# VH-VL binders against p86728, part 20

Target 1, 153 residues: p86728
Amino acid sequence: SNLQCKIAGGGELIPIRTPEYRAWVPLGEVGLNVSDSKVLIFAARSCFGAHILLQNNAEDFKNAVYEIVIGGMKNTRSGIRQCVGCKFDEWVKDKALNCRFFNYFWISWCGDEVWVGHGYRPPHNRILRYKYENQPVINAASVRSESDTYWAL
Short names: E, the ipSAE of ESMFold2; O, the ipSAE of OpenDDE; V2, 0.75 times the mean of E and O plus 0.25 times the DockQ between their complexes.

## First folded at step 16 (VH-VL; framework fv_ebrasodebart)

Design m6 (at its last look DockQ between E and O 0.53; V2 from the best seeds 0.00; counts 0 for: pae E 3.8 > 2)
Fold by ESMFold2, look of step 16:
Structure m6 (fold): chain C 153 residues (1-153), chain A 122 residues (1-122), chain B 108 residues (1-108)
Amino acid sequence: as target 1 above (153 residues)
Amino acid sequence: QIQLVQSGAEVKKPGASVKVSCKASGYTFTSYGISWVRQAPGQGLEWMGWISAYNGNTNYAQKLQGRVTMTTDTSTSTAYMELRSLRSDDTAVYYCARDFYDFWTGYYFDYWGQGTLVTVSS
Amino acid sequence: QAVLTQPPSVSVSPGQTASITCSGDALPKQYAYWYQQKPGQSPVLVMYEDSERPSGIPERFSASNSGNTATLTISGTQAMDEADYYCQVWDTDSDHVVFGGGTKLTVL
């Protein structure tokens, strides 16, 4: 098919630090807008627990969301779930993060699935996929982390 | 061996406070939280709250908000729970438990202390 | 505000299968955990993440979580399994831990 998957951003990378365990940082508030986009490429330096939330709008943390957890369970698992804190719909064993170095990741909500992968060249190195029946309306994204995390978005 | 050893039984009068200690050994104390759970005589388990040994963040059960304080001392690998303004219905066994809290699974308790009986009577 | 409801008691004969239920609206969205408490002792984790068994827990213990009901199953029940059993979830709406009321298992 000729599905075109627009990548968010395209300017200078935006550095973010998330020291708070429970607080979300809306990416729109730091200058990265994901409305009209279908792919997010980023890097993180973290010991464990990098969280990305895909949202219908930046104020909604319950409805029409997907939470991606990279390096959860102390850097042993990564997964996709359809609400914050609920059971994972898909997960894999994954030692994704590094305390000392940035590692790269990508997330796609293009087409009829949510995909997650390593590196900065989607669709290479996909580790997760989740098929949905209806295209979700994703207009915002937010990040948080379980450990002190430096992001480049 | 992972162990949680609690302070001994206490008898208190109404209006007093009690502080129960929980000394952890056999694991990296700052990598986990501690939950406190109580059980009145003949009753079920009641979660009181949680503290992170990593950063000291707390989460208290709504029923106990304002009466309970949880702290840790990382130098001694010890958690503390203080319950103030005691009433007779606070008579219970108080347990500490290693809280395997994770954003993946939520709260659950893989190792428990032996329990501390607190009796509140006139 | 989640509530977990358990039957107050279950009785079985030695060698039979015991089934302890735990019902609640949180169970479709959350992992269930199970604890055993023998008289005068502290609780012990016997099942986690709906159906996983910790190291050292006998294979006769199993569990499931389907719909609004989690079930702890003990096959080949032994006298030493006589205890109170509690289910537990993390209620993400209140960010609190919730226990069921407990079930006393009697082995006759």
Scores: ipSAE 0.297, ipTM 0.751, lowest interface PAE 3.8, mean pLDDT 89
Fold by OpenDDE, look of step 16:
Structure m6 (fold): chain C 153 residues (1-153), chain A 122 residues (1-122), chain B 108 residues (1-108)
Amino acid sequence: as target 1 above (153 residues)
Amino acid sequence: QIQLVQSGAEVKKPGASVKVSCKASGYTFTSYGISWVRQAPGQGLEWMGWISAYNGNTNYAQKLQGRVTMTTDTSTSTAYMELRSLRSDDTAVYYCARDFYDFWTGYYFDYWGQGTLVTVSS
Amino acid sequence: QAVLTQPPSVSVSPGQTASITCSGDALPKQYAYWYQQKPGQSPVLVMYEDSERPSGIPERFSASNSGNTATLTISGTQAMDEADYYCQVWDTDSDHVVFGGGTKLTVL
């Protein structure tokens, strides 16, 4: 159960800002370590394009395990893919983001599936799922955005 | 309204260098990159590389590494491509194109310059 | 480095449907883009995001993908559609852009 996995974020709020910027901001650099967790809870205030990268290596932004895009395509889709810039493995029509208010999200990589949901309480409001062949080791996470985005983790 | 206007045709001798300019207008220059693509007579399109107008980062095709330099002048919204040590097989029409990166889908080129013919002949 | 293979030429009668294929190992993972180039002119983007058309591109142009093959389809082909067509991908492995060899579409 996702509820039994250790949670990163969702407690002490760590503010992060990503402008209309292509650079990734590693969560570890702001004091959030996900290496011993399997659930990430976060909030984002954004108009569109909130990206979360799950990494095996904190220094590797090219060979990511998963990229989760929330509110992509001008806040009309959310999806999961195994490669930055690759076709999405799963996606849904989703107006997930809000320019004015923080919306909460959760990502779980417990077991042999990755899940994404709205809100801060897994496994409720699940919107995406992807089953991977081999359980990946996720040691780091990073964020970036297509629009000026404020994060709270 | 978006336009890329390139410099005029060039005739060069082998071993010389050529620098082609591409002036952009109709959009925020620093919000996009510029790619360069060439086409030899009767041949297909060949990607040469691109430069980011955001931060000046470049990415060149492997076969042109060490021989090509891409630069931008943000004050004039102009991109430059310099190709050195020219040889006959560099004869081609050289295009600049707006390098559009879609976070969802990747890189493509939505606007193109009119092309610049570079002829390398002894 | 990714490779994209196109047939060198395709012929179609006016009003018929033309199909131009682009094959490559990168296509199951990467989006394909299509460009039209008429003689003496610059390439023009005609399809992106698999099935999206830029403004000004006729609805008779469409694109699809299956496996390692992307296909540009032109329904109701017109004389003005005679041109060279190129597919293109961004190869995430090499971080390079790759064009297909191009296909000359002849409208008979």
Scores: ipSAE 0.056, ipTM 0.723, lowest interface PAE 3.3, mean pLDDT 91
ESMFold2 (binder alone), look of step 16: mean pLDDT 93; pTM 0.948

## First folded at step 17 (VH-VL; framework fv_ebrasodebart)

Design n1 (at its last look DockQ between E and O 0.34; V2 from the best seeds 0.00; counts 0 for: pae E 2.3 > 2)
Fold by ESMFold2, fold request of step 18:
Structure n1 (fold): chain C 153 residues (1-153), chain A 122 residues (1-122), chain B 108 residues (1-108)
Amino acid sequence: as target 1 above (153 residues)
Amino acid sequence: QIQLVQSGAEVKKPGASVKVSCKASGYTFTSYGISWVRQAPGQGLEWMGWISAYNGNTNYAQKLQGRVTMTTDTSTSTAYMELRSLRSDDTAVYYCARDLYDFWTGYEFDYWGQGTLVTVSS
Amino acid sequence: QAVLTQPPSVSVSPGQTASITCSGDALPKQYAYWYQQKPGQSPVLVMYEDSERPSGIPERFSASNSGNTATLTISGTQAMDEADYYCQVWDTDSDHVVFGGGTKLTVL
């Protein structure tokens, strides 16, 4: 069955590039508002290390956040953690990124869990599932990458 | 076989600079980082900073900001640490270590050089 | 910046189990690493990612990280285990590596 939660965005994908650097790019600054949504679908072209941060506020990088890493550990693992840089709460072996081609991914915080999957048709191809004890309020998202990455959000 | 070989001992006066080399062999140098760790006589380990041989990014201990520079030469698989404006409390053994730094796990030092004694004496 | 506290020394008899603790507020959020340093030698990694043992480290070495405390455990302690032991974590708030002060293990 399909998720019954609102998908972020409103049509055309927003292209952005994150060079190999540690700085976050807030999605609100490029015109993508997630405050009334529970699902984010996107594409990325990257060798490794695509990072997505779900935030209660666009300025909060420490509290009430979830970091999703796709293709971490040089494109061998993907995972979910509850703070930037802390131990992963859930992870799997995953070679999801490609240096030459865009691949699609989705993230859902619908209900009482965070889900991550491949493709553009949630909940199909889910690779990660993490149940939190308290439903977070997600009003913002940011991205960064370990390698030069092109995003379509 | 993975090996890190450091330059020899140095004796310096206060105010001088020292540059310690660390030549790596037995692995792909540009796939890893190098951390520098020092140990004053009778004291514990103190992290000084890290450099990525992949892209040259650095992260220095705040205590040493402005006095330390770390570089690499990928053509010789060699890392360098330069400490300027030396003072007597910089007397220590200086180690280089291969660093498995990753955004996933943080810092891990799996192979260490033999150490370089730097003595700062007036 | 995080601080890691270790006892300055631990003494055990040969064959006993040695337990070396490392306490700090960063430990619930971060992997702990352990290094052994014998006199006049460079440190050697003996445990990584809380509880993993590198190839070549005897199976009598184990480690855990729970709450604010990481613990290195050596069962069947031998004279060759006499060394200084350091714990290490990543303090992500300051993006610094932090070592504990070290513990001298003596086997009597």
Scores: ipSAE 0.534, ipTM 0.842, lowest interface PAE 2.0, mean pLDDT 91
Fold by OpenDDE, fold request of step 18:
Structure n1 (fold): chain C 153 residues (1-153), chain A 122 residues (1-122), chain B 108 residues (1-108)
Amino acid sequence: as target 1 above (153 residues)
Amino acid sequence: QIQLVQSGAEVKKPGASVKVSCKASGYTFTSYGISWVRQAPGQGLEWMGWISAYNGNTNYAQKLQGRVTMTTDTSTSTAYMELRSLRSDDTAVYYCARDLYDFWTGYEFDYWGQGTLVTVSS
Amino acid sequence: QAVLTQPPSVSVSPGQTASITCSGDALPKQYAYWYQQKPGQSPVLVMYEDSERPSGIPERFSASNSGNTATLTISGTQAMDEADYYCQVWDTDSDHVVFGGGTKLTVL
């Protein structure tokens, strides 16, 4: 019923704020290491455009392993893409975010696929699924947002 | 019903400045950005820069850095583009366009102003 | 900064299919947009996100991307389609919007 992968964060609640259209905030800088995990669970209070970058190189904010966009296009779409600002490999119509309340999400890369879902119970409520050509190696993650966003990781 | 209405034609001397206005209507002004694109006579389209009506962030074309300033007035739903130190090769029709720029698909210009001719001549 | 290359001109007879190409290294990764500009008028968005057609644009307009080439196709070309057509991308490396040089479509 649950994904059998290690969850990043160790159960700590790490608050992060990303002002609208600002630089990426590496999760490592706030003490969250994802290098030995395969699942990331987080909450976000946001009006639109919550972005999570899964990185092989912590210094690469352009050609990452994958960028996950939650509530993009003014909170009408969510998707997965391989580089920041490029074409989406997978996307769905999705009103995922809430300006007033924290919504929970999960991202998993346990196998040869990346999954994204609503809530905090992987693999339930999956909304996105994309198969990698090769097994991804993710060593870092960063967050950014189009609107002023509060994160809880 | 979405419209962008620009100010009238301008004639300027070299070295002068010009400020073109673009009044938006028919949509929530602060939910989008405004890009400026110019077109010299008989030439193609050239992107000048972008401003967010949401937070005022700007992105200018590198070749115009230092000479161009884009601003917005939320109370009047109006965008402004000022170009300084004008020279003859700045003669062009200047367009404002509603810009759907976000972190999703990038820049998309779905509505355009009617254009403003700026002539730089001694 | 990315470069988009278009043929300077394309000619077709009424009823024929016009094909306007746009080539550039950014096209495999960046969405292409197409604009139509008739003489003395402002550009009009005719295609977005490679192949999506805005409301109000005739169905005879279509677009596709393959490799480093984007193609705007106008089936059953009409006299009213005579115009300049521009492709456009967002170059994320330079953070610039880039237009192609434009293609003049003549309907003979």
Scores: ipSAE 0.552, ipTM 0.871, lowest interface PAE 0.9, mean pLDDT 93
ESMFold2, look of step 17: ipSAE 0.476; ipTM 0.806
ESMFold2 (binder alone), look of step 17: mean pLDDT 94; pTM 0.960
OpenDDE, look of step 17: ipSAE 0.351; ipTM 0.807
ESMFold2, fold request of step 18: ipSAE 0.508, 0.498; ipTM 0.836, 0.824
ESMFold2 (binder alone), fold request of step 18: mean pLDDT 94, 94, 94; pTM 0.957, 0.956, 0.957
OpenDDE, fold request of step 18: ipSAE 0.517, 0.488; ipTM 0.856, 0.846
ESMFold2, look of step 18: ipSAE 0.508; ipTM 0.838
ESMFold2 (binder alone), look of step 18: mean pLDDT 94; pTM 0.960
OpenDDE, look of step 18: ipSAE 0.281; ipTM 0.791
ESMFold2, look of step 20: ipSAE 0.488; ipTM 0.827
ESMFold2 (binder alone), look of step 20: mean pLDDT 94; pTM 0.959
OpenDDE, look of step 20: ipSAE 0.281; ipTM 0.788

Design n2 (at its last look DockQ between E and O 0.57; V2 from the best seeds 0.00; counts 0 for: pae E 3.5 > 2)
Fold by OpenDDE, look of step 17:
Structure n2 (fold): chain C 153 residues (1-153), chain A 122 residues (1-122), chain B 108 residues (1-108)
Amino acid sequence: as target 1 above (153 residues)
Amino acid sequence: QIQLVQSGAEVKKPGASVKVSCKASGYTFTSYGISWVRQAPGQGLEWMGWISAYNGNTNYAQKLQGRVTMTTDTSTSTAYMELRSLRSDDTAVYYCARDLYDFWTGYPFDYWGQGTLVTVSS
Amino acid sequence: QAVLTQPPSVSVSPGQTASITCSGDALPKQYAYWYQQKPGQSPVLVMYEDSERPSGIPERFSASNSGNTATLTISGTQAMDEADYYCQVWDTDSDHVVFGGGTKLTVL
C-alpha cells in the first residue's frame, strides 16, 4: 500500500513560487529531498499548469523522468507522462487548480505504479494511476508552472 | 467570435524588413500564445516560431534565429512578427495562429489569421 | 529536428473512405495534430491529440496513431473534403513545431 511509503518532507512547509518561467525549480535546492521517499504531498495555488517532475538524476530533466501535470490544458486536464511536454501516458479531465486558494495533492511512486490524487491523504481521492514500464529510481523532483503558482511542500 | 485579423499584403526588396501584425479578438489575449506559420507559393506549412502573450516568452525556428522577432502588445491584443534581411525565398503567405493549450509550447493552432502575403522581389 | 512524412496525394471517390498517413519518429511520444487547408484559405484544425475532434468538425473525420504513423481517416468522403491536409507535431527534442509535407486529397 502507498500508505506504507515514506512521505517526503513532513516538517515545516516549504513555500515555493514558480512564476511564468520555463525553468524548473528543483525541490532539493529549496531543502526538500525526495530521494528516500515515495510520496510527495503538496499544496498549490495556481490558475493552470502546475508541473511536477520526478527525476532519476537531479541534473537530468529529459531521461528517466515522469512529469505530472496538474491543471493542464487551461486547468481542464491532469496527466502523467514520461517526457516533458510529451504525450500523456495517462490523463483525466480534471479541474484541479484554484487561482485563489491552495488545493492539496499527493503523488505516490510506491511499488511499480505512480499515483496522483487530490487532497493530502493518499491513497484517497486518486485521480491518476500509471504502471511503470521499468522500476524507476527517483532521486529528485522539480516543479514549474505555466502560470504564477505558489506551492507549499 | 474568436478572430485573428492580420495586416495587409507587403512588397519588399531584398535586404529589407517586414513587420506583420495580428490583432486578436473574442478571447482573453493574454491567456494564450501566438504562433507564426508561413507558406511559400505552392508549398507546405512552415512553423516560424511562437510567442506567449502571457509572459512574452518566445521560441523561434532555428533557421530564422537572428532574423525574426515576435512581440505582443497586450493593450491592443496584437501580435507582431518582424522578419529582417528578406530574400526572395521569404516570399510567402504568413499566418498567425492561436496557441490553444500551453504556454510552454505553441500548439495546437485552433484559430488562424487570414494570412498576409509578403512578396520579396528585386 | 523531427521529420513528418506524408504522401503527396490521395484520391478517393465520393462516399468512400480516405486515409492520409503521417510518419515520423516523434509520433510515438508526441501528439499529432491535423489541419485542413482549402485553396486560398487558412488552415483549419480538424484533429488534435491524435484522435480528438474540435467542435464543428464532422464525425466522419477521425484519426489514430500507431507506432510511428498517424492516420487521418475521412469516412463517407464528400466533395467539400477536397483539400490539403497537414499533420503536425511538437518535437520536444528540438523544441520545434514540425509540419508534414502535406497531402492533397482529391475527391474524384
Scores: ipSAE 0.222, ipTM 0.777, lowest interface PAE 2.4, mean pLDDT 91
Fold by ESMFold2, look of step 17:
Structure n2 (fold): chain C 153 residues (1-153), chain A 122 residues (1-122), chain B 108 residues (1-108)
Amino acid sequence: as target 1 above (153 residues)
Amino acid sequence: QIQLVQSGAEVKKPGASVKVSCKASGYTFTSYGISWVRQAPGQGLEWMGWISAYNGNTNYAQKLQGRVTMTTDTSTSTAYMELRSLRSDDTAVYYCARDLYDFWTGYPFDYWGQGTLVTVSS
Amino acid sequence: QAVLTQPPSVSVSPGQTASITCSGDALPKQYAYWYQQKPGQSPVLVMYEDSERPSGIPERFSASNSGNTATLTISGTQAMDEADYYCQVWDTDSDHVVFGGGTKLTVL
């Protein structure tokens, strides 16, 4: 709400469950279209390792992507990287997730940086920011997790 | 005191199977994975695969797919590796090691069992 | 799948600096890990996340990862450092763990 760019969704929250690292769940397939949007706000209940992939194309899982990991390394770090599984370009110590309760998060690719924060009021509580020289156009997003995770998007 | 204690040495004939155990202590077993790594005499380390003690999910080295099964028993904090259709070139020391397998760092094998010699001979 | 290449052996005199290299195309994108294995023993982790030293490993051990090469460096090498050394990465493209072939460090 504090960003000039459009927030994805706007209807009723979409519940998703991702079991441990089986496959990416494309958000378009569950009815959340992030094309034309620059901000994603969501909630997750998870012990650790919530992964969000921002994609140029819904079938691109290797290139032209940003991967955001919330509560990685057993819920001790969160980070941004520009390929799935590579070294992080930016990370912080962060115990962001809760096994028992939903916590809110937001991701913005509005402007020339990628931002990540806690809560549902971007840009408040930003924990990560990174500027990529050649930021890809984002038209899709997918989620997966290292532990059994419930999402509300 | 984190410790991984493996079952004793085994001698097998070609075509048989072997099941090696790895009992963990000193940490929360279900919070980590167990990798299995083998080493043929005079050779280097070869990763065989991984199992999550949390949910039993596995990932096996491509070379061993179809011949290896990894399991856990969370009530005893024990991991098992079974290798089937043994060949003489499966003769090796078999190690278990603790890992995370969380795609952040590929968390290292920070604690290793003592190794189990499996000899496959006619 | 990634391949990690190490020299088969490195020799140094006591007190000198030993350098053990590990080359591979995965190294620019992945953290490198190093293990020491003495004869008849299990491997032990001696360096992690490219350059970090676990508690209990002597300060004379250091490591780096730059370009396609990771390097383990032992300054002031002692006889007790004589061992085989393995580098390792997690190759996320294949979702497999890959070890280098190992390097035998000989101290006189």
Scores: ipSAE 0.302, ipTM 0.756, lowest interface PAE 3.5, mean pLDDT 88
ESMFold2 (binder alone), look of step 17: mean pLDDT 92; pTM 0.945

Design n3 (at its last look DockQ between E and O 0.41; V2 from the best seeds 0.00; counts 0 for: pae E 5.0 > 2)
Fold by ESMFold2, look of step 17:
Structure n3 (fold): chain C 153 residues (1-153), chain A 122 residues (1-122), chain B 108 residues (1-108)
Amino acid sequence: as target 1 above (153 residues)
Amino acid sequence: QIQLVQSGAEVKKPGASVKVSCKASGYTFTSYGISWVRQAPGQGLEWMGWISAYNGNTNYAQKLQGRVTMTTDTSTSTAYMELRSLRSDDTAVYYCARGPYDFWTGYYFDYWGQGTLVTVSS
Amino acid sequence: QAVLTQPPSVSVSPGQTASITCSGDALPKQYAYWYQQKPGQSPVLVMYEDSERPSGIPERFSASNSGNTATLTISGTQAMDEADYYCQVWDTDSDHVVFGGGTKLTVL
């Protein structure tokens, strides 16, 4: 069964570059608003460490957030955690990223769980699934990275 | 075989500086970071800071801000720690330890150097 | 900055189970790591990421992290396990590495 929730973005993909160890880039500032959506599909070209923050508002980087890390730990793990920089609540071994090529990923907060997968056809290739007791409404998202990363959102 | 080999023991006077070296071998130096940890006689471990050999980022313990500088030389796979304005309570064994390339994965230390005794006395 | 509190010493007889505790407010949100240091030697990583054991560390070593307390457990304790043991976290509030004060394990 395909996800029924609205996918963010409806036009041309938005190119973003996040240099190594930079501040969060709010997606709303580059023209991608997730406030009316429950699914984000994107591509990234990176050696390791693509980070996506789901937020109840664009100003919240510490509380009421969920962080998804794709290819963390030098491209050996992907995971979900309920605060920036804390230990993962759920993770898998995952060599998700490639320095030379874009790979596709998706994130869903449709329903009462957060799901993460590879590719551009959710729910196919789901790698992570976690249910938080007190899930906030997600109205914003931000990205940053551990290595120089090119995004298409 | 992963090894961290440190420079030899040093005796310094108060007010001087010391620079300890840590030569790494047996792994890709630029894929990791180096932490510095000291241990005063009869005391526990005290983290001083770290440096990424990947990107040169540093993070220093608040207690040592302004007195410590950590650097790397990637051509020789060597990390350096310089501690300035030495006091007698800086007398300790100074360890280098291999850790993650950056803070993203947390900090832990899987391989340690043999330690360098620095004695600060008049 | 965060504090990790350990008992100063633990004594056990050979073959008994030793438990070394580490308490701190950072532990619910961060991984705990454990190091063994024998006299005159460098520390050795014995447990990582709360409960994972590095290759080459005996299976009698185990660890957990629950609530504000991490625990290192050594079952079937041997004389060679006599050492100082340190817990460690990365405290994200201060962005510092924090070690516990250390616990001397004595095997009598």
Scores: ipSAE 0.189, ipTM 0.742, lowest interface PAE 5.0, mean pLDDT 89
Fold by OpenDDE, look of step 17:
Structure n3 (fold): chain C 153 residues (1-153), chain A 122 residues (1-122), chain B 108 residues (1-108)
Amino acid sequence: as target 1 above (153 residues)
Amino acid sequence: QIQLVQSGAEVKKPGASVKVSCKASGYTFTSYGISWVRQAPGQGLEWMGWISAYNGNTNYAQKLQGRVTMTTDTSTSTAYMELRSLRSDDTAVYYCARGPYDFWTGYYFDYWGQGTLVTVSS
Amino acid sequence: QAVLTQPPSVSVSPGQTASITCSGDALPKQYAYWYQQKPGQSPVLVMYEDSERPSGIPERFSASNSGNTATLTISGTQAMDEADYYCQVWDTDSDHVVFGGGTKLTVL
């Protein structure tokens, strides 16, 4: 399986809050390093618009490898894209988020595909899959939200 | 309901400045940007720029840089667009519009003001 | 800076399907948005995110994208649909919003 990679998170939960301002919160700043991992498991309590950015360089938000949007378009669509603000390369109709409760998600960039799923048990409940054109190197990740969002990673 | 109400028509001489206002209501003002789009008589839509009502960050069309200034007043939920050094080809209807949503997604304009005619003539 | 090209005019008979195209190199990467503008009125958003309709926009309005071309389709075109239509993108390279030149839709 392409999900037999080291998992970032899953240990002590690191709380993160992202208000609805236009700023990325690098996970590295809160002590979570994804450079040696290929899977990220996290929980989010949000009304809509939970964004995860996979980056080659922690300081580079413009040349990110992938952006995962969970519960976009008012919590009606989730997708993967290669450019912030660009078209989704893959997307599904999905009411992924909950305003009151934490929902769990996983992202995997093992192998030649990026996968996204519900829950904390990859590869189960996969909702998105996108094949790389080239093998990307992901060294960092950041989160942002369209609404006041609480994260647990 | 969501509404953008703009100031009234303006008549200006070449070289003068004009400042158009756009009062927003019916939504959380600081959650969206305000964009300005103008339309010369019989012509198409031209994007002028946008401003974040949250942090005041601006993005101006290249051709207008140095000549345009966009501002917001969060206390009154009002956006302002000032265009300086006016010339005849600035004659147009100027629209404010809500958008983009968060400056990362939703780069569309879902609500528009009624427009403000600015006439520049000697 | 990105450029969006639209046909200047499109004509259709009532009840027929109207298609308005918008071509540009940014379209494979960026969502196309569509606006309707009637004479003396402000533009109205009719399609966003390529295929989403705002509340109040009839289902006969749809949009699609293929390659460098976005298309606004109006099925069962009605007289009230006569208007100018503009496509629009956000160009990530220039960080500019770009409008097409507009298309005058005439319902014969």
Scores: ipSAE 0.540, ipTM 0.863, lowest interface PAE 1.1, mean pLDDT 92
ESMFold2 (binder alone), look of step 17: mean pLDDT 92; pTM 0.945

